# VH-VL binders against Putative glutamine--fructose-6-phosphate aminotransferase [isomerizing], part 5

Target 1, 262 residues: Putative glutamine--fructose-6-phosphate aminotransferase [isomerizing], of Saccharomyces cerevisiae (a2p2r3)
Amino acid sequence: MCGIFGYCNFLIEKTRGEIIDTLIEGLQALEYKEYDSSGISIQGDELESLNIYKQTGKISSLKEEIDLYNLNKNLPFISHCGIAHTRRATHGGLRRANCHPHNSDPSNEFVVVHNGVITNFANLKALLMAKGYVFKSDTDTECIPKLYKHIYDTSIELGYNLDFHVLTNLVLKELEGSYGLLCTSSHFPDEVVAARKGSPLVIGVKGKTDMDVNFVEVEYLDQEEDYLKLNTQTKSSGNVLAAAPVKYNTCLRKSPPFVHNT

## First folded at step 23 (VH-VL)

Design Y1 (from X5 with heavy chain W99Y S101T)
Fold by ESMFold2, look of step 23:
Parts: C-alpha cells; sequence; structure tokens
Structure Y1 (fold): chain C 262 residues (1-262), chain A 122 residues (1-122), chain B 107 residues (1-107)
C-alpha cells in the first residue's frame, strides 16, 4: 500500500503553504491502510534548490516534522513542481532514512518518489557505491536518484546536455522490476517526470474557473515502460496540449498521483 | 568565525536548578538546530536534548521532567535549565549545532562549544 | 534506545602504526553512525559522518567503514597529535546515543 502524488502550478502564483497543503491533501486522498511513512519534496528558499521533508507514521507526523523547521509558508512560487509519497516498507525496517523521497546527493540534485520493486538494486547499489555514492537507506528506491545523477554527470563529462526525458529513458533502461515514479531535479527546474511499469497513474489538468486553459507539454514514449514529462514553463495557447495516452485517461480524478493546477 | 560559548555558575547546590547559557555567533539561527550534550568527569558523552527553529524541544527520556531548553533569538542565546540536581549531574555541559537547510536533519554535530563545568555540591 | 559498544576501551599505540577502532550497534542503524575525536581538555570534533564520509579539513589518515551494526574507524600512520578519546555516535533513532569511548595514548 504505497502511493505517489505530484502537484504542479504553471505561471499561477501559489505560496509554499498552499503547495504543502495541496501535496498533503493529495496524500490524504490516497487513504491506504497501514501507512508506515510519508514525505514530500518542494523547492527551497533559493532558486533551483530542493528540500525533502519526511517522517515515519501517519501523515500528521509529517506535518509535525515540517513544523519543526518554521518555514516561510508565505513564500510565493509562480511555477512549482512538488512530489509526495506514502508507503509500506519495501526493504529494511521502519526508519526515517527509508522514507521517500530519496535523493541523489546532499544537494538533492535528483529527488525521487517510487512504488514497486527494483529487482536488480543490489547490482546497481554496488556499482554506485564504487563510484562514491553514499547510501543512507535500506530501500531499493535510493538507487534511482543516484543512478540519475551518475548518468547525468557522465553525460556532462562527455559533452552532452540531455533533456530530462532523455535522461529518464536512459535511467529506466537500467532498472529491472516494477515501478511508478516521479522525479524532480535542480538541473531541470519546473519539470517533473512521471514513469510507470505495472502501476496505475492518473493525470488531472485543471483550468481556471474563468475557463483559462494552460497547456502542458506531454511526451509519451511508445515503449514497455511508460513515462511522461511535464514542462511547467509551457505557456497557454487556449487549448489543452496532447493528453496522456488512453490508459492514463481512464483513471478517476478523485485521487490523482499528479495534477496540473489552475 | 563560528562560535558557541557556554556560561553558567559553575557550582550548584543539590536539589536546586542548574542554569546555563549558550551564546552563538557566526551562523544563522534559522539554518541550525542547537543541541545540549554533557560529559561527566572521566566519562562519555550523553545527549540531553534539542531545540528546533520552531522553538519546540525534544529531551532525552531521563530528563523529560527536569530539563528545559529555550532560545532568545534577539540575544543569540540558548538556555538550559535542569531542576532537582544531584551529584550525578556534575559534568561538562556543551552546546552543539546541527545543519538543517536541506530539510533533511542528519543529526550530526559539526561545531561544539568549549564546554562549561558544573559541579553539584553542598 | 540504541546502545553503541566500542572496542577497545583503551589502547596504547606507537606512532606511525595503523590503528583500528570498532563500534557495534545493538540494532541496525544503516550508515547513520558518526565519529568524533576529543583531545584532553577539549570539546569533541567531528571526523567522519555517515560511517565513511570524512568531514571537511580532516586528515586523510582517518577513514571509516561499515554499515548496519558493525563500524570501524581507522587511523593510518598514527601521529602524536592523534592521542585522544574517540566516540561513535548514532543518529538513526531517538534518543541520540554515543559509544562509551576509545582512549588512545602514545606509547
Amino acid sequence: as target 1 above (262 residues)
Amino acid sequence: QVQLQESGPGLVKPSETLSLTCTVSGFSLSSYWVHWVRQAPGKGLEWLGVIYTSGKTRYNTPFTSRLTISVDTSKNQFSLKLSSVTAADTAVYYCAREYITTGQSDYYFDYWGQGTLVTVSS
Amino acid sequence: EIVLTQSPDFQSVTPKEKVTITCRASQSIGNSLHWYQQKPDQSPKLLIKYASYSFSGIPSRFSGSGSGTDFTLTINSLEAEDAATYYCHQSDSWPLTFGQGTKLEIK
């Protein structure tokens, strides 16, 4: 009983408090039994910074954890992509370090929430540790953001400048098993990538109450695993951009794992 | 640069309240949480508690009823009060800081004060 | 609460030798284990965080390893200034706890 949720606002100002509330409400709408942990990732005070807040127990414990930091909840964001997770333990015990989201490094260059099982995680972990990555958790998920950073850094060293969706495809090719995931990155501000294999994903798009419609750039790759890229910097043209494939459009909007806000 | 300086009376009578101050400089109070740790003479380190940016606190279990940690941000000062002291509370008392800017608390202490010895004796 | 047991409690060591200190946790703590050095009449100083990551400015002769319940601090080619008491510290669970310490003296 794991759930992932994402929330993006495009060129429509929302405060940090409103963003946090929306992410938490999204998690509460995923009322699974036996919640073991919850967490969110949002932008920090500095541009292109990402912060993670997570705690074991019920969602109320996450709220208490966030309160300890005394964040400026009135800080405004014209565009923002946040991600959130609730989960049952996949590997290891009930430790705060095992909660999602997971990061690539102390600077949170890549941040991931995930459900599923990465069956080749032992091999990936061994490779990444040999490259100097420090693992804080017992979870298979921690390999994903670290693999993102490894491939990203390697591509930069070789003179490439990969788009986030191209990078994601390279990462997914190295993963074995099942997954549904959301990834954000300081290198790709205002973007979130969603990917799934064997898990439902619902995407909701909401226009303003005055019927303003914000276009969202959505790229579907016709492969065994599915992933989507949302670019929050896409401007409205008065029409909805290409929607998710039919299998994404057949889900209910009551509890979407990822939504576009008005 | 970064500095934490503990101060207090040095001698406290049994059953009374031990009161200490930690004055800090060279870093932002919004980017760090401050912990208190003590060390009895010739013994190891014992964590006492932490005060968060919100002003909320967490105390080590044996001290829950006796310990109060607080902060005065206008003076860059943290305070520790330990009531009903006994000879077992004789120790060097340290304040120590923990970095919190990334939202993940890692709970290691990068800088410590010099420590102040408090002796509980008649 | 998590008990950290260090070994040895005390060791008389010769300069330039390799020294190994162990820390055992009463339950798995992942890599949430940190090492501090405390010289006589001084406050503790952070050496190693997350079991194996050296803090900035720490001499390369200090290294850490381990995960789960068994951790090691290694000093390659001991210097006279390394005479101190070394503590492991776990940050996995409340309350935060320290090992009992390992005192190194130069022979």
Scores: ipSAE 0.619, ipTM 0.806, lowest interface PAE 1.2, mean pLDDT 80
Fold by ESMFold2, fold request of step 24:
Structure Y1 (fold): chain C 262 residues (1-262), chain A 122 residues (1-122), chain B 107 residues (1-107)
Amino acid sequence: as target 1 above (262 residues)
Amino acid sequence: QVQLQESGPGLVKPSETLSLTCTVSGFSLSSYWVHWVRQAPGKGLEWLGVIYTSGKTRYNTPFTSRLTISVDTSKNQFSLKLSSVTAADTAVYYCAREYITTGQSDYYFDYWGQGTLVTVSS
Amino acid sequence: EIVLTQSPDFQSVTPKEKVTITCRASQSIGNSLHWYQQKPDQSPKLLIKYASYSFSGIPSRFSGSGSGTDFTLTINSLEAEDAATYYCHQSDSWPLTFGQGTKLEIK
């Protein structure tokens, strides 16, 4: 079992401590038995900064890692997008570098959590290494944030100012295989992008009005008939859930990597 | 400007406690963790331990029973105490800093102190 | 504990030549390998972080490469001031460890 979780608050003040607690609670809801790693990404003290905290082992090990920093947990955020991941043990090495989230660069310009398999990872890695990117992990996921940064930097060099959802579409065009992913960026500090192909995605919204995604309708899966129709439609279209403005207290969550439906 | 400066006695007798201070300036103690590293004469570098912003410590295994690292934030000073020293503890002792503001601990040392030689001899 | 083995232990080098120093890790460490320069009677100075990222103010003649278990530090066109001992350092797992060092001297 492997899972990704996102949490967004929009124009509803939450402290850093509350945000961390919500992300950890989201991971605990996904942690059904033995997991070998976990991690979160949240905004740092500066508006355009992202921090990553990750650790092998149980969720308690992640909490201990976060505690080493003695963060100001009372720091308020009127709007914030955080992402989190937990992973079940596999045959691969149990290294902290293989934990999600993964970053594009030491400054965390793009940060990604992902479930699934990127089948063209070897080709993407070779291309990115040729362009000077250095890989820290054995995971296929690491190519995603680096690809984000490469395409973003190229767009800036060419004089473009892409929206996050446009940038995401360009990145997804280059990915092959299956994925459910969440991406945040220091360049788009109050935004998160969710995307899926061959992996389930569930989005929950809590507030006075429903959240609407500009590219596709957002549905909450609550019955097998509804679930099958949503999955079939999403898989056939390969649609991107764009970086939609989150207007109310919203919890972005994806199903575990293993589900009954494919 | 970033500065780390080790100080302490140059000579310590066997079985006594070696006590060093690292005085820091030019950076926020909340944005960096401080490590201690030593280098025996003519030998390589040996990591001793780290003190985190929380006040928790981690020590290299051989030193767990003898090493204490602490901080006094009011004085911008880190302290190292190594008990029950022998001639094998003769070394240049360095403090070094690690950047932590991005949350992901990277564990490389961007700036080192000048080092202070401690000789263990009767 | 991850053992870092540097090669060579010592090298006498002619100015302006290319110098390559290797560091081999006892297990994969991704790119969590850093290089330090220690000039005689000085403290170590960070040259390269994460295998290939130059630290601020480091001359462009210094470059690093490698991933996994095999890493290199390259000095293109050695200068007299580069006479020093060079250490690799891994940050992938506890305890943090250093290579035994490579001493470069000018012929």
Scores: ipSAE 0.610, ipTM 0.805, lowest interface PAE 1.4, mean pLDDT 81
Fold by OpenDDE, fold request of step 24:
Structure Y1 (fold): chain C 262 residues (1-262), chain A 122 residues (1-122), chain B 107 residues (1-107)
Amino acid sequence: as target 1 above (262 residues)
Amino acid sequence: QVQLQESGPGLVKPSETLSLTCTVSGFSLSSYWVHWVRQAPGKGLEWLGVIYTSGKTRYNTPFTSRLTISVDTSKNQFSLKLSSVTAADTAVYYCAREYITTGQSDYYFDYWGQGTLVTVSS
Amino acid sequence: EIVLTQSPDFQSVTPKEKVTITCRASQSIGNSLHWYQQKPDQSPKLLIKYASYSFSGIPSRFSGSGSGTDFTLTINSLEAEDAATYYCHQSDSWPLTFGQGTKLEIK
């Protein structure tokens, strides 16, 4: 059993410390007594860099891990996407390497947190290993960010510059099993993709002022794009839009993807 | 250019405290962890401990009661103190820089000092 | 602690030959294995990081492979300057540990 949490601030300045605190608070809200590991991914000090922090134990252990790096917690971000994960070890042993998030490569081009089971993991792993990818964990999740990178690199080689959601759809077509997942990428700054198959996802949006739209874009695999209508709850702290759990085989994005042309 | 240089007394008497300094240059102390590793004559490498950018430390279990690692950021110097030394502590002592990866649970030593020999003898 | 066992302990080889050194971990460490070269009276030098990534400035004749528990360092064409002791190192778990070393001599 796992919990996944994503936090995005868009055009609202937040410090690294605030972002970390929010992610940690999200994890705490999801925390179950049996959880024995946790992790987060946030933007690094360099532009288009992603950091991963993870540790076995309780959330306090993750905090301690983060503190070892002596991060500048006052670094401001006008826009940022972070993802977080907590789990009880069910697939793979209780070791740090098995904690989420998982990455595509040492540069963290793609970072994923996942709740679910990838049933064709063995086949995917074999394929990716044949392509030169080195696996560092015992989890089925590790194939996902590597698959992202593989498809991304291939698409670039073929002359295609895919949107993050299109890339995600291609990845999802290759995955079998059940999943709730979040993915961030250095290739798509300030974006997060959420996808589900058989695992629930909830999305909430809060605006400082009235938002231009009251819906979230939803994509269904092999279906026409649709939009999820959000319930508007007015709280004293601002307008909050809440959406029901996403339907089966759905990808969610808040904004059009940023294509990084390097 | 990245540089690490160990310095200290080459001879220490049994039961005394071994004190070494690692002076670093060419990189920011805030971006790297520094480890101490020793090598007995004709033997392999033994990890002693690490000091994090936060100033916190972790020691190898056999040395937890005798080893102290510290940093003086104003001088770009790391210190190692090993108390109650015996002949078994005779070794070349290295300080090494750990490259802190952004998303890996594993780390490596990308640069090493030249090492300094410490002989424990009466 | 994780025990790393290298093989062989010693090898005498001729220039231009292919050399393979193995390192086995007592438990799975993923790709958290690194290789160092140490020449006589010198400090260790990083060769390979994360089992298969060559460090900057390392000649292409050096390569690493493996994952989990079994790892290999390969020198495709040995040069005289490659005479050294090679160490594997794991950083998966505390405490950090090294293999016992493999000494390469050149005939």
Scores: ipSAE 0.713, ipTM 0.859, lowest interface PAE 0.6, mean pLDDT 88

Design Y1 (from X5 with heavy chain W99Y S101T)
Fold by ESMFold2, fold request of step 24:
Structure Y1 (fold): chain C 262 residues (1-262), chain A 122 residues (1-122), chain B 107 residues (1-107)
Amino acid sequence: as target 1 above (262 residues)
Amino acid sequence: QVQLQESGPGLVKPSETLSLTCTVSGFSLSSYWVHWVRQAPGKGLEWLGVIYTSGKTRYNTPFTSRLTISVDTSKNQFSLKLSSVTAADTAVYYCAREYITTGQSDYYFDYWGQGTLVTVSS
Amino acid sequence: EIVLTQSPDFQSVTPKEKVTITCRASQSIGNSLHWYQQKPDQSPKLLIKYASYSFSGIPSRFSGSGSGTDFTLTINSLEAEDAATYYCHQSDSWPLTFGQGTKLEIK
């Protein structure tokens, strides 16, 4: 079993230490008997930069990895989106390159954590390699951030300026199988996109008062969901409150029916 | 601009401790980790170890009992001590830096010092 | 421990020719493979990182390719100054390891 976790603070100051602690605590809440890898991605010190910290082994190994950098944990962020991942142990080890998050390139232009199986991974990898992308892992997940970068770069060359959620929809159209994923990008600072197909995903929103969020509004790509969305005001449904989001996107290509009911 | 300069005694007797320094300039110690690598005359490269920003170290397995790497950030100096040396420790010793600002710690070395030859003989 | 095997160990090459050097890893390392040039009596110099990404200031005649276990360094139109020993280096797993080197000489 794999777990993904994201944490966003919007217009409420959190220190880097608090953000890291929250991401680690989120992973620990997903933990069972034993895990064989974990990782996080957060903003770095440089403007619009993303950093990845990941390690094989249990969560304590990830904490040790992060500690090597002696980060300024007091650095404040008024708004921030961080992502995290963990995997259940299968035999006690993996290559570090196979740990999540995965990136599009050494500069971390797109960073993804993913749970599920991309059934057309081999075809996507072959297409991306033919376009000059270089893979460093054995995971199906690695094709996702590289596909993000390919579509993004192509859109810029053609003169488009896509929003992150629009870009994400284009990426999801190319994916087959099941997934839950979170993506951040240096091109879209302070934004995270979330998408799911055939895997559970829960979004919690906290404002001035505590709340219980059991369901998430999801916009499906098929014509049935588009019809319901056009005829129904879905922005302010009772299941999702926009108390303090920076930005998010829940675009799915094929998913179970999460109908936008009244 | 970027400089890494190794210095040390050049000649060390068997069973003694060799002691080297690497003085660095032109970059922030918070943005780079410094590694030590050696090369026996006419041979290939051998990674020895690294010191992290936290002060923790990692050593190549054959050296865990004999090697000490440290840093003095006030002097921009990295130190290597290798105890109980033999003729097999005769090599050029390099310090090399690794960029770490993206947090990936991918352990490739963008700049190397000039190296200093240490000869172990009686 | 990951063993990197370079081929050839030595090659004598005519100027302006294309040179190919290979590096094979004992297990998959993705693209965590880097190339260094060491000229006689000099320290190593980074050429290529992540199998195919040229380091800043490296002449365009140097290129790298490969992933997994098989990697290639290519020098298009060899220059006299390229006489050196070339090392591959993996950063996928501990301990960090280097290939045995490939020495290029000019005919």
Scores: ipSAE 0.577, ipTM 0.791, lowest interface PAE 1.5, mean pLDDT 80
Fold by OpenDDE, fold request of step 24:
Structure Y1 (fold): chain C 262 residues (1-262), chain A 122 residues (1-122), chain B 107 residues (1-107)
Amino acid sequence: as target 1 above (262 residues)
Amino acid sequence: QVQLQESGPGLVKPSETLSLTCTVSGFSLSSYWVHWVRQAPGKGLEWLGVIYTSGKTRYNTPFTSRLTISVDTSKNQFSLKLSSVTAADTAVYYCAREYITTGQSDYYFDYWGQGTLVTVSS
Amino acid sequence: EIVLTQSPDFQSVTPKEKVTITCRASQSIGNSLHWYQQKPDQSPKLLIKYASYSFSGIPSRFSGSGSGTDFTLTINSLEAEDAATYYCHQSDSWPLTFGQGTKLEIK
């Protein structure tokens, strides 16, 4: 059993410390007594950088792990996307290496948290290893971020500049099994992709204004991209939109996607 | 060029404190953890402890009461202090680095110092 | 702690022969096993990381394999310069531990 959690702030300044706390609090809210590992990914000091922190044990162990690093917790972010994961060891042993998030490479170009099973993991792993990717875990999840990178690099080589959503779709086409997935990337700062196949996913949005949530893109199978219209009744105590179930792949962005002149 | 260099007294008396320094160059301290490993003459490698970029430390269980690892970032120096030494503490002492790119440790030692022999003898 | 046991402790081999060194872990460590070469009067040198990935600058004759509890370092064609003690190292759990070493001598 696993829990995945994402936190995004768009055009609202949050410090790194606040972001970490929020992610951890989110994990705590999801935590069952049976969970034995957790991890987070947050933006690094540079815009095109992602950090990963993960540890076995309770959430307190994750906090301790984070504190091993000399992080500037006061670093402000106007926009930021972080992802988090907690799990009971099922696929793979109780090992730090098996904790989520998983990365594409040492530079963390793509970072993924995952709930589910990738049934074609062995084949994907073999392919990616042949291409020089270093696997550090025995989880089926680890192939996902590496696949992201592979497809991304290939697309770039071919002269395509794909948006994160399109890239995600290409990745998902190669995955077999069931999954709830969150992915962040240094190539797509301030974006997070959520995907699901057979696993539930919930998105909550809080805004200062009653403005339409135009930063949530939803992709429907065999349909054009549309924006998630959250028809939530404005509760009197602020612009908190009720959590909505995600039926399809979703990309959260700080702004509408730029039309990439392909 | 990446360099780690251990230095300290080659001889320490029993019950005294062994003090070593590891001077590093050619890399940023913010991107590496530094470990201490020792090797008794003709024996294998024994991990002693690690110092993190935060300055926090973790020690191998047998040494928790006797071992102190510290860092002076201004000097690019790591220190090891092992108190109450006995003949069993005679060894070549190594410092080694572990890369911690983007908040993740590689958990292997890519570069080692040359080592310094410390003999505990009366 | 995780105990790593290497086999053999000692091996004398002729140049150009294939050499295999085994490392067994007391519990599963996935692929969190690394191999080092230590020549006489030198510090250890990283050869293989995460069971099967060669470190930069390492000759192709060195390879690693294994997962879980059983790991192997292979030298396909032994060179005279390969005379050394080889150590496996696990980074799966604290404390970090090493195998007892395998001394390789060239005849």
Scores: ipSAE 0.684, ipTM 0.845, lowest interface PAE 0.7, mean pLDDT 88
Fold by OpenDDE, fold request of step 24:
Structure Y1 (fold): chain C 262 residues (1-262), chain A 122 residues (1-122), chain B 107 residues (1-107)
Amino acid sequence: as target 1 above (262 residues)
Amino acid sequence: QVQLQESGPGLVKPSETLSLTCTVSGFSLSSYWVHWVRQAPGKGLEWLGVIYTSGKTRYNTPFTSRLTISVDTSKNQFSLKLSSVTAADTAVYYCAREYITTGQSDYYFDYWGQGTLVTVSS
Amino acid sequence: EIVLTQSPDFQSVTPKEKVTITCRASQSIGNSLHWYQQKPDQSPKLLIKYASYSFSGIPSRFSGSGSGTDFTLTINSLEAEDAATYYCHQSDSWPLTFGQGTKLEIK
């Protein structure tokens, strides 16, 4: 069992410290007695950089971990997206390495928090390892950000600059199982993608003024949609997932109406 | 080029304090933690402690009462002080770096100093 | 603390032979095991990180495997320059600990 939490401020200035506090408070609100690990990802000091902090234990342990670093907590952000995770260790065991968030590479080009099970993670891991990716954890989640990077790099090599949501759809097509996940990327500053299959997600929106609508647009992945066919047939031969250029049709549907908590 | 270099007295008397300096160059101090590891003559490696970028420290349990690790960022120098030394503290002392870029530790030592021998003798 | 036990303590081999060094952890450490090479009068050098990933600049004849409690360092074709003491290191939990070392001599 685990909880995921995302916090985004858009055109509202927040300090790094405030952002960290908000993420931690969010995790605390989700915290159950059995949780024994937690982590966050926030923007680094440089533009288009992401940092990850994670630790086993209670939320207090995460705070202590963050304090090991010489972070400027007063650094302001006009816009920022952070993600957080807390869990009871099940898959992979209780290890710092198994804590979320997980990254694509040492530069944290893609960062993911995940609630669920990726049932085909062993196959994905094998493929990604063959491509040179270094795995540090025993979790099924770790393959997700690495898959993001692989698909991203491949798309760039082919001359495509994909939107974050398109890239996400390509990743999700390769994932089997159930999941609630959040992903941030240095390639997509001030963006966060949220995806679910079988796990609930709640989105809250707070503005300075009344919103014109009481819903958000949600993209549904239908099995029949011609996404960039990653030739999954080469799964057996260790060959590079070749991304074919596919017309990305975004099917946006209205979410259920927001519940206004007065 | 990445460099770590240990320096200090090669001889220390029993009950005195062993003081060593690790001078580093070729990398940013903000991206690495620095560890101290020692090796007694003909023996294996023993981890002593680590200093974080915040200046906080963690010591191996046997040394918590005797060991102090510090940093002078202006000089790119890390210091080790081990008090109340005995013959058992005779060893080659190493400083080594651990990469922590983007808030994550690699938890291995990619570069080591050459080490400095410290002999505890009356 | 996690105790790492290497085997053997000492090995004498001829060039071009295959060498295997094992490291056993007192408890499961996943893949948080690293291998170092230390030549006489030199500092340790990182060979393998996270059980199976070669560090930059390391010859392909060096490889690592294992997970959990049992790990192996393999030198596929031994060179004379590989005469050294090899150490495993765990970073799964505090305190950081090392194996006792395996001394490899080349005949």
Scores: ipSAE 0.663, ipTM 0.832, lowest interface PAE 0.7, mean pLDDT 89

